# Designs tried in a protein design chat: VHH binders against c4kar8. Part 116

Target 1, 263 residues: c4kar8
Amino acid sequence: MAELSTPSPASPAPLDGGRGDELEKFTLRGARQILQLLQDLITHRGLITAHTGGGHSFMTAVLKVDEERGRVVLDPSPDPQANRRALAAPRLTCVTQLDGIRIQFPLVGLGEGQDKGRPALFAPLPAEMLRLQRREFYRLQVPLAHELSCLLKAEDLARKPVEVSARVIDIGAGGVAVVVPTGAAEFVIGGTLPACRLALPDGEPIELDLEVRNLNRQTQRNGTEQLRVGLRFAALPRAADTRIQRYIFKTERALNAKARGGL
Short names: E, the ipSAE of ESMFold2; O, the ipSAE of OpenDDE; V2, 0.75 times the mean of E and O plus 0.25 times the DockQ between their complexes.

## First folded at step 8 (VHH)

Design k7 (framework vhh_7pa5_2)
Fold by ESMFold2-Fast, scan of step 8:
Structure k7 (fold): chain B 263 residues (1-263), chain A 125 residues (1-125)
Amino acid sequence: as target 1 above (263 residues)
Amino acid sequence: QVQLVESGGGMVQPGGSLRLSCAASGFTFSSYAMSWVRRAPGKGPEWVSTISGSGGSTSYADSVKGRFTISRDNAKNTLYLQMNSLKPEDTALYYCAKELEFYGTEFYDSPFDYWGQGTQVTVSS
């Protein structure tokens, strides 16, 4: 069971620490604000992905907020194993989106019971909720049609060199996120991958050093696992930076033109 | 603005059929896999089916294999779900969901980044 010594995004992570001061601006701690946001999720029938750790997650939704008892009521998974994993987990990391706003919150002390005669999961109200606009953390989501890839130079468990061609799923001024098959290579948060090659649609691949910042193990709904790796540009020459920015602006402009119905 | 608008739900007797549609706008439809997800009272959301951006590959939950067919018309930016041999257990709100474009390297991922309001399917004798 490949759990890292450094907490991964797939495991519970505190909102404070590391970039706690940057995230603080987006953190809701007022009881009234938290209650209102949970109620908005009920009203909009928000789909929530609850991460139980170890790369496992299930879909849920808020059924109601019990203010008197200070708890939320959640839909259980139709998969009994997912519910058992959730109840055994020390913490759930719940993630949802509402009108383009990313909402993330922890739930601790999950229990099982009934609500109106139906199975339900119960947890104390979260003390904090993270509310992030996509625009505030702008990363261009790479269109699948671009087949943007990054050749990663990494190591296996025995420190032997391996090369992994990873699909780039997002790109920004500071880095990229990539998807790699489970077991393709070992990644350690803070580790450096030297001389990787980013293949942009136009021109030669860009050679660059990447620092591993985040790891997120995802279990897809079809049962397959993938590893999402967040990579920071460790050093970026001006010419490479210009090419990356040009790709981002050109692609965003094209996506905006399609959204406006330019055909 | 990404928008997904489901339609085609309704009430039907066991053994009946319904065809759901999802009208998509605000993104390059053919570049993303699309899914149907359902939610029934007392049950959490359940993934139903996925189709690749090109339409070249599809997958289904075991509970619906052989009965449901997912398809898409990229020229019309529309996703479909043909539901045959409907059972009472298929009663749920059905959502159209877009494959996630990862929010950012710093955050937990959801398999979907947008979904619609849903369309209600009720299978009752």
Scores: ipSAE 0.066, ipTM 0.556, lowest interface PAE 6.0, mean pLDDT 79

Design k70 (framework vhh_7pa5_2)
Fold by ESMFold2-Fast, scan of step 8:
Structure k70 (fold): chain B 263 residues (1-263), chain A 125 residues (1-125)
Amino acid sequence: as target 1 above (263 residues)
Amino acid sequence: QVQLVESGGGMVQPGGSLRLSCAASGFTFSSYAMSWVRRAPGKGPEWVSTISGSGGSTSYADSVKGRFTISRDNAKNTLYLQMNSLKPEDTALYYCAKESDFYWTDLYDSPFDYWGQGTQVTVSS
């Protein structure tokens, strides 16, 4: 097989259920920025996965950017069937990475021809490109087996200091979501919880300040109520940031290795 | 910083053999599947072979099956491709590629997130 097969999108779903509306802030529409990214892909010999729909994709690369004609020139697939699917598709969704930055862009109006006597695919320059750093968007669902916890320094209903050990249910570059028993402490959106301690599996607990961003009451399957608290990292030290990223990368790798069957 | 550095390419006659190496750094090598991808003159990238993080599972493109063998040494953070019975059609720039770390997006996934500069293999009499 010359072509890699990927799952076909079943629906236009948000990336993480509640953050799809934030994609606009990661979208580039400046012609010069788009041209620069395409040139960077040429310079770094970037591998691009082009999705043609129906669960089909193929690997390509940018050969050149034709600014005069407003077109990008791409390598065709060595598989003629993949090229036929690409040309028949109403659009390609192209995905690549540059040093941990995910880049995604559509190509519409794909054609074929030759560039300096060699087979090539041509498309108009994309009008927009999505540029995401994993840190800005990704949330790792924390495995229950990790027993990840955060000791929250909060106040009760009488404004008396209390410490609550909360289970961490997800974690990302910008914060954590935790669950606490209803009534364990009082949380107010925008409030700061100083000197909380995040317990990662490796090393000492990380001391950090957390800001309350959202509150959601949940009824569990056994009928008990719990409070989900979304917490933003405030003034995160560089060493703590590094440890959190290492945990996320390590855990995602282990989960992905299992999910993909070691392929 | 993730780095992948290929070596071992060169010129060889049809029927000859070459052994490619890829030195990896900046990530936990044994936790990731690794692949070889090639780009021939006038052709797009073609997947060649993949090996699981443990080395327990391998897969090959039909065009190289039975002739190429992928292997890894996790103690040395090195990926290998043993190429036997080389054909003119195997002439290409060969890249090693790391399994993608980014599965947090929608269904538009990329199998690789890093690759090296490549090592040139030329099969010609």
Scores: ipSAE 0.268, ipTM 0.697, lowest interface PAE 3.9, mean pLDDT 80

Design k71 (framework vhh_7pa5_2)
Fold by ESMFold2-Fast, scan of step 8:
Structure k71 (fold): chain B 263 residues (1-263), chain A 125 residues (1-125)
Amino acid sequence: as target 1 above (263 residues)
Amino acid sequence: QVQLVESGGGMVQPGGSLRLSCAASGFTFSSYAMSWVRRAPGKGPEWVSTISGSGGSTSYADSVKGRFTISRDNAKNTLYLQMNSLKPEDTALYYCAKESDFYYTDLYDSPFDYWGQGTQVTVSS
């Protein structure tokens, strides 16, 4: 029996994403607060991305809250396959933004039926909703035009060192998500990638250590498969932290101005 | 349909050993990292160990490092956890967990989309 010596990476609790205690300040559990937030999403016509497993998601919206039956009514997808996947999913992870604030909540026990003669999806009211206002927890969707990249130092399937240039798809004060071709390198949750290089506008690449937090295999519309990798900044120098936060702030402001129609 | 079925739990004395198994079906097993997660009475879930899809990389919680070994047999679609030098603190329901099909943020509450019914491990003198 062989016992291999492996690196000892920091490991998050699966249900906490490594930040459970810090997220409590932003977690709404009061019935009145949850109802008010859901009503705000209805009023502002908030577009929700509902993630159903298997790398699949669909766009939906809260149509109404049925307080008498304790459930939320959702707009079904125009794609029948997306609705079938949603109904088969044990849990939906719903993600949206309201006034630049990230909102995330689970839905369990999705069903289908009719609301006033129209097809609808139904789920029990969520027991909790996350409302994030702190920048260190915020993830900015990186505009494709910015061409942000990160040079990853990883291992291939034979455990030999490789360098992979990955496109950065989102960025926060705590980390980045990148996309790589399937099979380009092997990633394990909790593993550390040392001396990676993050390219930001207006300066030299930032050298930093990244910890693998999550992995997702997504099939694109053209049938090609890509791997999305969530990476945490393991050790971040003050100057690097300042540059990353400045980029996030400037990009958020530009996106918020665009979303408001230039008003 | 994704299914994960754990087995191999039981009662054991401190210092004893158990081998847990997880039979996986409904997905391409070798394409996903797999983990063991445990829940002790009165506590939240605690991550124990992860193994990459190929089996080439492993990681362990500090509390079990050097005592537990995670492994997989991709030909049999089975995940294993060899547990040695068991302590009363290892008493918990042990769950097999499949790597999430989603990557949205490091704020995703669980890096795992599915886990099974669990198998009980009780370490008592």
Scores: ipSAE 0.000, ipTM 0.159, lowest interface PAE 11.3, mean pLDDT 77

Design k72 (framework vhh_7pa5_2)
Fold by ESMFold2-Fast, scan of step 8:
Structure k72 (fold): chain B 263 residues (1-263), chain A 125 residues (1-125)
Amino acid sequence: as target 1 above (263 residues)
Amino acid sequence: QVQLVESGGGMVQPGGSLRLSCAASGFTFSSYAMSWVRRAPGKGPEWVSTISGSGGSTSYADSVKGRFTISRDNAKNTLYLQMNSLKPEDTALYYCAKESDFYSTDLYDSPFDYWGQGTQVTVSS
């Protein structure tokens, strides 16, 4: 009686064991460690970007940790629409930094109320928090002059195969961000695009599998809509990894040289 | 690696002026839009102003229009916020924020991931 379900793109997929294994050494699960890190964010007035899914986010901060009730208290957005999206979301993905270290954690079961007579959002303490060096996830903004592209093997809205040539906007050791026209293909967060081709200036296109990690819709001043798609490299061969790293280092050195000469 | 260091905060009387600076390092400064964000006592974070990578376009929150001016010196990798006609309501910790016009390829990155420790501005008599 089971019917095949179409996955909803509304929120980020939770980390599973296979996807999260590489990040396990950076994941905090001890209740005392989590409480201490949240308290450090309060002490240092850390700004948090809370992602509600579908390319929506808002800025917040931890107001306090309620240890007796096992919950965090967050500043609501001044935008009521953002608060409604947050309350409706199955989970928030919260991203911040402390002393140059990237911190990320999920919040599930968000509610609203008041703290000391002011509006507040409440959520149970997260079961885990990720604490990463920013260098691990460095992204190079690709110069327009390089005309870097990736041929995506995707599906249209009717689930028919399509090929989309997408402009690469940024690139890192873990993946690329690309721009496609809105409606050119259907992208599902957590979905895999097999046998895509990444064109680098240094030789033949690299064939690789890409996982969809995030989506952001942008409207340009000319009225044209673009979809920004974040794509993670799946099982990258060493030769491909070496070529991507070489491109990143070479391009960064060239950009740093130009920046120092800025006139 | 990426580092943003704010300075120039202090205590001033209403109607006074301050100039905030943000020294940036570890990235190609001219390729990124930069923002000022503040957090006042008892309030959530509030976006204040943004400047494009080239400096060609700027935008401001309604609460600061006509009083604050954002600028940048790409040769020095420095962002500025000139604050005039300061009000008690401007009392806040002011953060320099690195914005990218791109989401990261990973769920763990956002355009607001890179900000400094902040510089305190207090406006009181």
Scores: ipSAE 0.000, ipTM 0.330, lowest interface PAE 11.5, mean pLDDT 77

Design k73 (framework vhh_7pa5_2; at its last look DockQ between E and O 0.03; V2 from the best seeds 0.00; counts 0 for: pae E 15.4 > 2, unsure alone 62.7 < 65, placed apart)
Fold by ESMFold2-Fast, scan of step 8:
Structure k73 (fold): chain B 263 residues (1-263), chain A 125 residues (1-125)
Amino acid sequence: as target 1 above (263 residues)
Amino acid sequence: QVQLVESGGGMVQPGGSLRLSCAASGFTFSSYAMSWVRRAPGKGPEWVSTISGSGGSTSYADSVKGRFTISRDNAKNTLYLQMNSLKPEDTALYYCAKEDDFYGTDLYDSPFDYWGQGTQVTVSS
């Protein structure tokens, strides 16, 4: 239990969810709750996406929780390069779900070894875990036919200004996710892209300041690499917020009507 | 509520075939890419195959390319995996997985937001 648990020599690093005190309501810090949640992931054979930085990630799962030593044991990736990236990373950000609830937690101090004669990854237990319901961070998947785009004002690796037209793949009240070719621009988590232009089907493009929140690299079927960039709306004007909400509601209802055959 | 239910697993001899099915409910099936992921005894999850929402694009892990075929029936909300020329190393629990909605722009991305309990495939002589 939390109150009676044996203290670890080193405390795990705190969760970085990017929203500071607002995330406190969704953060689990009790050792007993953390242990139970990790055990539930084992019982339900939960798939975990572990982000190693630079847009890289790999799939893992919890093999066991060692309460006495204060550590979690994880499946290694079948890709040796992914394991090398993970071991070199200063931290992993792990994302999973249980019963439709999104769970996110950090792992710091990753090591490698063996469990029952098989390769395994080891890390100290996280000090905190984030638990979010989908409705709190819902996104609308943008239909490909809508050709929704956002013109990003960014910089390349040489710090020269570049404009990148990015396809919007999802949109919500708090932001958008876009895809760009790998290397099209330099994106730094926490960085701000000023005066970007979001093109909605109806009306003039919306001018927005966007904050970079996450990066994820993906390889397409044709071997082309793309970068998915999560962007938060900064200081969204009321008129823009209204237009975005209208687009989301209209599109979602059209998709629901189409799915039910209620044309 | 999103639900994914796999079926069709079983025991087969090397060189045999199986067809896996995944019944999907609780979301607009045709709007999401769907994937098969497997977890073998003593090793981590391995992505097997993905099919786009329309079925117009497919991709496969190198270990199964030429032997497995992914397909979908959007009218029945069902995903399939035809597995031919099975090998002992294909022994695993096979999961049906839904493409992530990319929940929020202030959260890290995941390729999948839902998966089923899995169906066991055992290839042995």
Scores: ipSAE 0.535, ipTM 0.828, lowest interface PAE 1.9, mean pLDDT 81
Fold by OpenDDE, look of step 9:
Structure k73 (fold): chain B 263 residues (1-263), chain A 125 residues (1-125)
Amino acid sequence: as target 1 above (263 residues)
Amino acid sequence: QVQLVESGGGMVQPGGSLRLSCAASGFTFSSYAMSWVRRAPGKGPEWVSTISGSGGSTSYADSVKGRFTISRDNAKNTLYLQMNSLKPEDTALYYCAKEDDFYGTDLYDSPFDYWGQGTQVTVSS
């Protein structure tokens, strides 16, 4: 009778305190602001991805804001299992966008009930909402023709150092998103990749330290899984920053010119 | 700025057909999987279909399988949804959705990060 060790649900990584300072300027904590933003989501019929943990999520929307009761009303999932997961989750992480701005907020204390005879989910109003401003998080989608690459110094499952050449798919002042073959290396969110090399078209590769900020798995048609890795520039020399900014500016200008000429 | 603009919705009789379009801008369209999501009155949002960045792979909800066809024109940065044999239960606001590819402050992987305003599809006799 082999006791199937139920894999302990990976506790949502605590909002690491160090991430906190940079995010504070984008975090809304004012009750009025939060209410307004939620109302705006209703007005604009915004969809929300609600993460329940363990890699599970469901789509929802804000139905209404109940100020009197201090709660938000959400659409339940059409999947009963998703709703069960949501209700069992200690916290929902909600992700949405409004007017091109990414918004994230936690919900805790989720319950189910009825709103006007319709099944609904209820949660207390979020204590905070992260609103990421466009200007600060601008990412240039790298043209395929540019073939930007980043040599990642990572570790494999055995913690053996490996170098992975990754295609850069977008770049901003703060970091890059890259695509790597699944299994090429092990990436941990919050982990640092030291002495990586970013190849730009205009010269020698830039050596830089990268921090893993996001991981997205994508399955290709051929069944091959690719991993998209969001990487933050952990330490970027000024000269490198200048080069990156120049590249972004030049590329953006070129893309805009092409867009105008093609009209 | 990422923009998704849906169009092609309207009123149609049961058994009829519609073709939805989504014009995408502000990102490398071909690099991202795109999806259609719908929100029917009185129901939560429902995933409808997804197509890979290259267009080589597609998936459908069971409720629309065999009736709907997702496609894309990467040269035009446009996503399509051909809807045939429409039913009253297909009545919904249909959203174009972009695959999430956020770095930096994202705590969790989200399937989708950007949505359009939606286009209304109404199937009624």
Scores: ipSAE 0.282, ipTM 0.702, lowest interface PAE 1.6, mean pLDDT 84
Fold by ESMFold2, look of step 9:
Structure k73 (fold): chain B 263 residues (1-263), chain A 125 residues (1-125)
Amino acid sequence: as target 1 above (263 residues)
Amino acid sequence: QVQLVESGGGMVQPGGSLRLSCAASGFTFSSYAMSWVRRAPGKGPEWVSTISGSGGSTSYADSVKGRFTISRDNAKNTLYLQMNSLKPEDTALYYCAKEDDFYGTDLYDSPFDYWGQGTQVTVSS
């Protein structure tokens, strides 16, 4: 795992571990739990982004759950082309948020029909729903266009202070991952980097303390070496937490809006 | 449905300039971030630059920053890369890529939906 990944050029190295194992504890498979969560989305007026593949999506909502027939009823798009894509898709990946918790579920076998005389989309109930708390698992992959950076206050080999401007490759409620040239500084797992500065687009940089949680040394095929550093927020002030969550939310909204194609 | 066609490559002396173009069709061009990616001889793909759908935000790899400029014309569905002060190290096939905007834990594994066929840039003396 010493090389940067391909075919994602200039992208950071893939994250370690078994993603499936990490998600299983957040996956609901019980029929009654699924029905209750779908009903909660109806009650709280949860808007859903339905992804049809190929970068296309549309906004929808669960209108009702037909328990007797084992179906969900969805609001069709006002854009007829979006509806045609949805009906042609082998799978509809639904993504939404309820009280800051990400909810994701697949729908297969989508069909069209009428509900109370109005056009509607129908699908069998999902066999599973993911209920992912953002603080524990979610990491936004920072779009390259945003150029997020973090100024690290670290030490060199001689234990002298150095400042390293590191590119942020992912960000979540609990921390960031960054990439630096190998040898730019010495990092020790468990070490604290005080008074670092995280630059977000929507204001002045945030001063925060970071803890080094993992290190991955990567050698490119041409012999160039860099270091991926996993950093946890230490004692994050509430105002800083709010700004980070706002950045994540705005970025997700912008990505979802592009996927809707101007619905 | 999606089609990306790169052009504008060629052979140039070190220090020279080239302008690459990418004609896009089959999708709502202005709704997607677009990127340039290159493959040098014997190397894997390298990200070069990205521009937001509106054109308001740009980013560059450190190796090209200050020398290359990405731009787009949403009325013409065309992406551009202005390449100045070219070096032998810039020799590569250059691809235009449409960014996949679906987010999640799988974003790194193939962030682009579609690639063009590429246009060759050769910088030699």
Scores: ipSAE 0.000, ipTM 0.103, lowest interface PAE 15.4, mean pLDDT 75
ESMFold2 (binder alone), look of step 9: mean pLDDT 77; pTM 0.772

Design k74 (framework vhh_7pa5_2)
Fold by ESMFold2-Fast, scan of step 8:
Structure k74 (fold): chain B 263 residues (1-263), chain A 125 residues (1-125)
Amino acid sequence: as target 1 above (263 residues)
Amino acid sequence: QVQLVESGGGMVQPGGSLRLSCAASGFTFSSYAMSWVRRAPGKGPEWVSTISGSGGSTSYADSVKGRFTISRDNAKNTLYLQMNSLKPEDTALYYCAKEYDFYGTDLYDSPFDYWGQGTQVTVSS
């Protein structure tokens, strides 16, 4: 049972950086499952976006699986610069989809050569593939400028009620991830925090019940320790769900407009 | 849930025309640039055309420039590709592709977040 990869400290919070049970249930580690999924990508002519790091990516596809040599064969980019970046990268992060299901997997040890007399890229079979069924596992990284907070109704070490203002680092249809100073409150995986208050930029805070799903304790570069808490919306009134989705869509639109360049 | 459903493919003789459609749902269609990408038998994927969210800007691969026209109807959440003067080398599975959605991923530079299952175009006599 392998662990998910740990993201670098300089990276945005990656989806696969979460080591909770929620991501593990979507992770394929069986050799037969991995081979079948790669074959499905070939059969359906699936398109893959391969990320080489540093903000670079290229479009590729699985041309074949070489089971005897334990390798995948990928279509190289028509751009020689993209191929050079790929070969120099310590890993590729491949993103694709089949029948509306998002698939992500790493490739390590990329090489180049020929397949049937044509240029090709080769990599060992991935040890894991992430197969995500639901959009609620995709989360918007909250811009720091938005200063989103969630007032948590929790308990201290003595089981006394305490209120903790936590910074929201990501938000999705199914929940939020927050940062809490270590020692500010006691959290138990599976426990519920009633009547918490999520503050969005516009309007009154949203009152909602949150279930603790995961905990990650990290020491920052400055020596301070922070606790990252993954919280599931236990039940959302339709009005609250609509408002959260509106925030996500508006923020996503603004980020996409910036990335494409506003005239 | 993002869904892209392509249609309008088929068999046509060289010099003929086809109009492809892509019905989009599950996202704010007018907020995203949309693209057509094709994959010919035995070849890798080739970008064909892109249209901005508003429809105010378009771009085309050199191989199709002057023959293909990309358009969109934001009221109907539908993307189109009008293909004229078709050639045997246009034979491919054609995919509708959505501009990268920064929501919920660790990757912000993917050119396409999502694409559909494709529609087959065959140009042959």
Scores: ipSAE 0.000, ipTM 0.401, lowest interface PAE 10.8, mean pLDDT 77

Design k75 (framework vhh_7pa5_2)
Fold by ESMFold2-Fast, scan of step 8:
Structure k75 (fold): chain B 263 residues (1-263), chain A 125 residues (1-125)
Amino acid sequence: as target 1 above (263 residues)
Amino acid sequence: QVQLVESGGGMVQPGGSLRLSCAASGFTFSSYAMSWVRRAPGKGPEWVSTISGSGGSTSYADSVKGRFTISRDNAKNTLYLQMNSLKPEDTALYYCAKEPDFYGTDLYDSPFDYWGQGTQVTVSS
């Protein structure tokens, strides 16, 4: 017999006291502030990565905020399996960015239905949202036009050394997130990848050691799945750190200029 | 500092039962969802089950639904997995995993934070 996923009014457990205390100044709990931030995500068409647990996530977006019913309406995945995982999860951890600022919030009691004749996911409004305005949490979304890649030194399924050219999707002071083709290599959380090569648009590739921190099978909005790997800079030389920071700053300025010079 | 210690594995015949335990320390146990993840030799990790911090919500992989029950004792900082009607395909190393801290201690945090050494479950005749 299969178990049904039914939305419940159960609230998530409160954050750890030490963690909550440090992050208190970044935590929004006012109903007006939460509603405004969710509306900002709608206005800016912010893409959200919703983590369902088990190393799985899917891309979604807030379609609307239903203030009368006290709930958010989310864009479901075109992959039915991703939606089933979400509905079965005790909570979703939603992560997004607005103007380079990392935003996180939990959703509990997810359900499915219809909104104006289209499939939708529903959840009660979150009681809190984090807006992390610290430099170390900033991550630049890498423009596709930059074709920024990182050559990874890894192992395949037969434990043979393999080199994988991975596309860099975001970059910050502490590391990069990359997309790896499914089956191209095996990664172990906590493992070190030595002598990887990060190719920035200007200059020679940067040789660096990367620690695997995160593995995430993400269902894209077109329904396909990709493996995303979060990699920490294990030992970043000062010259490499300067080049990475310069790339981030230069790219931010160019993106801001393009946004203002567009329509 | 953060420690997860799994126990309760062993050898069992098909149709038998085992109860796994995970003793947690170094963090506020009741504030985190907990999961069981297994890895068979030569295969990737497979998520098995998750329980919310309060214990009010649970979820299971389709392969174990109806046979396994996840539970927790927040007073003892202990996670459990009751495994009934065990099958040969349940043979694996079972890991206890803490919900990652997505709320800002590290960039690029693992979706499973600080799992332990694992406990071996072998189902054979």
Scores: ipSAE 0.006, ipTM 0.242, lowest interface PAE 9.7, mean pLDDT 79

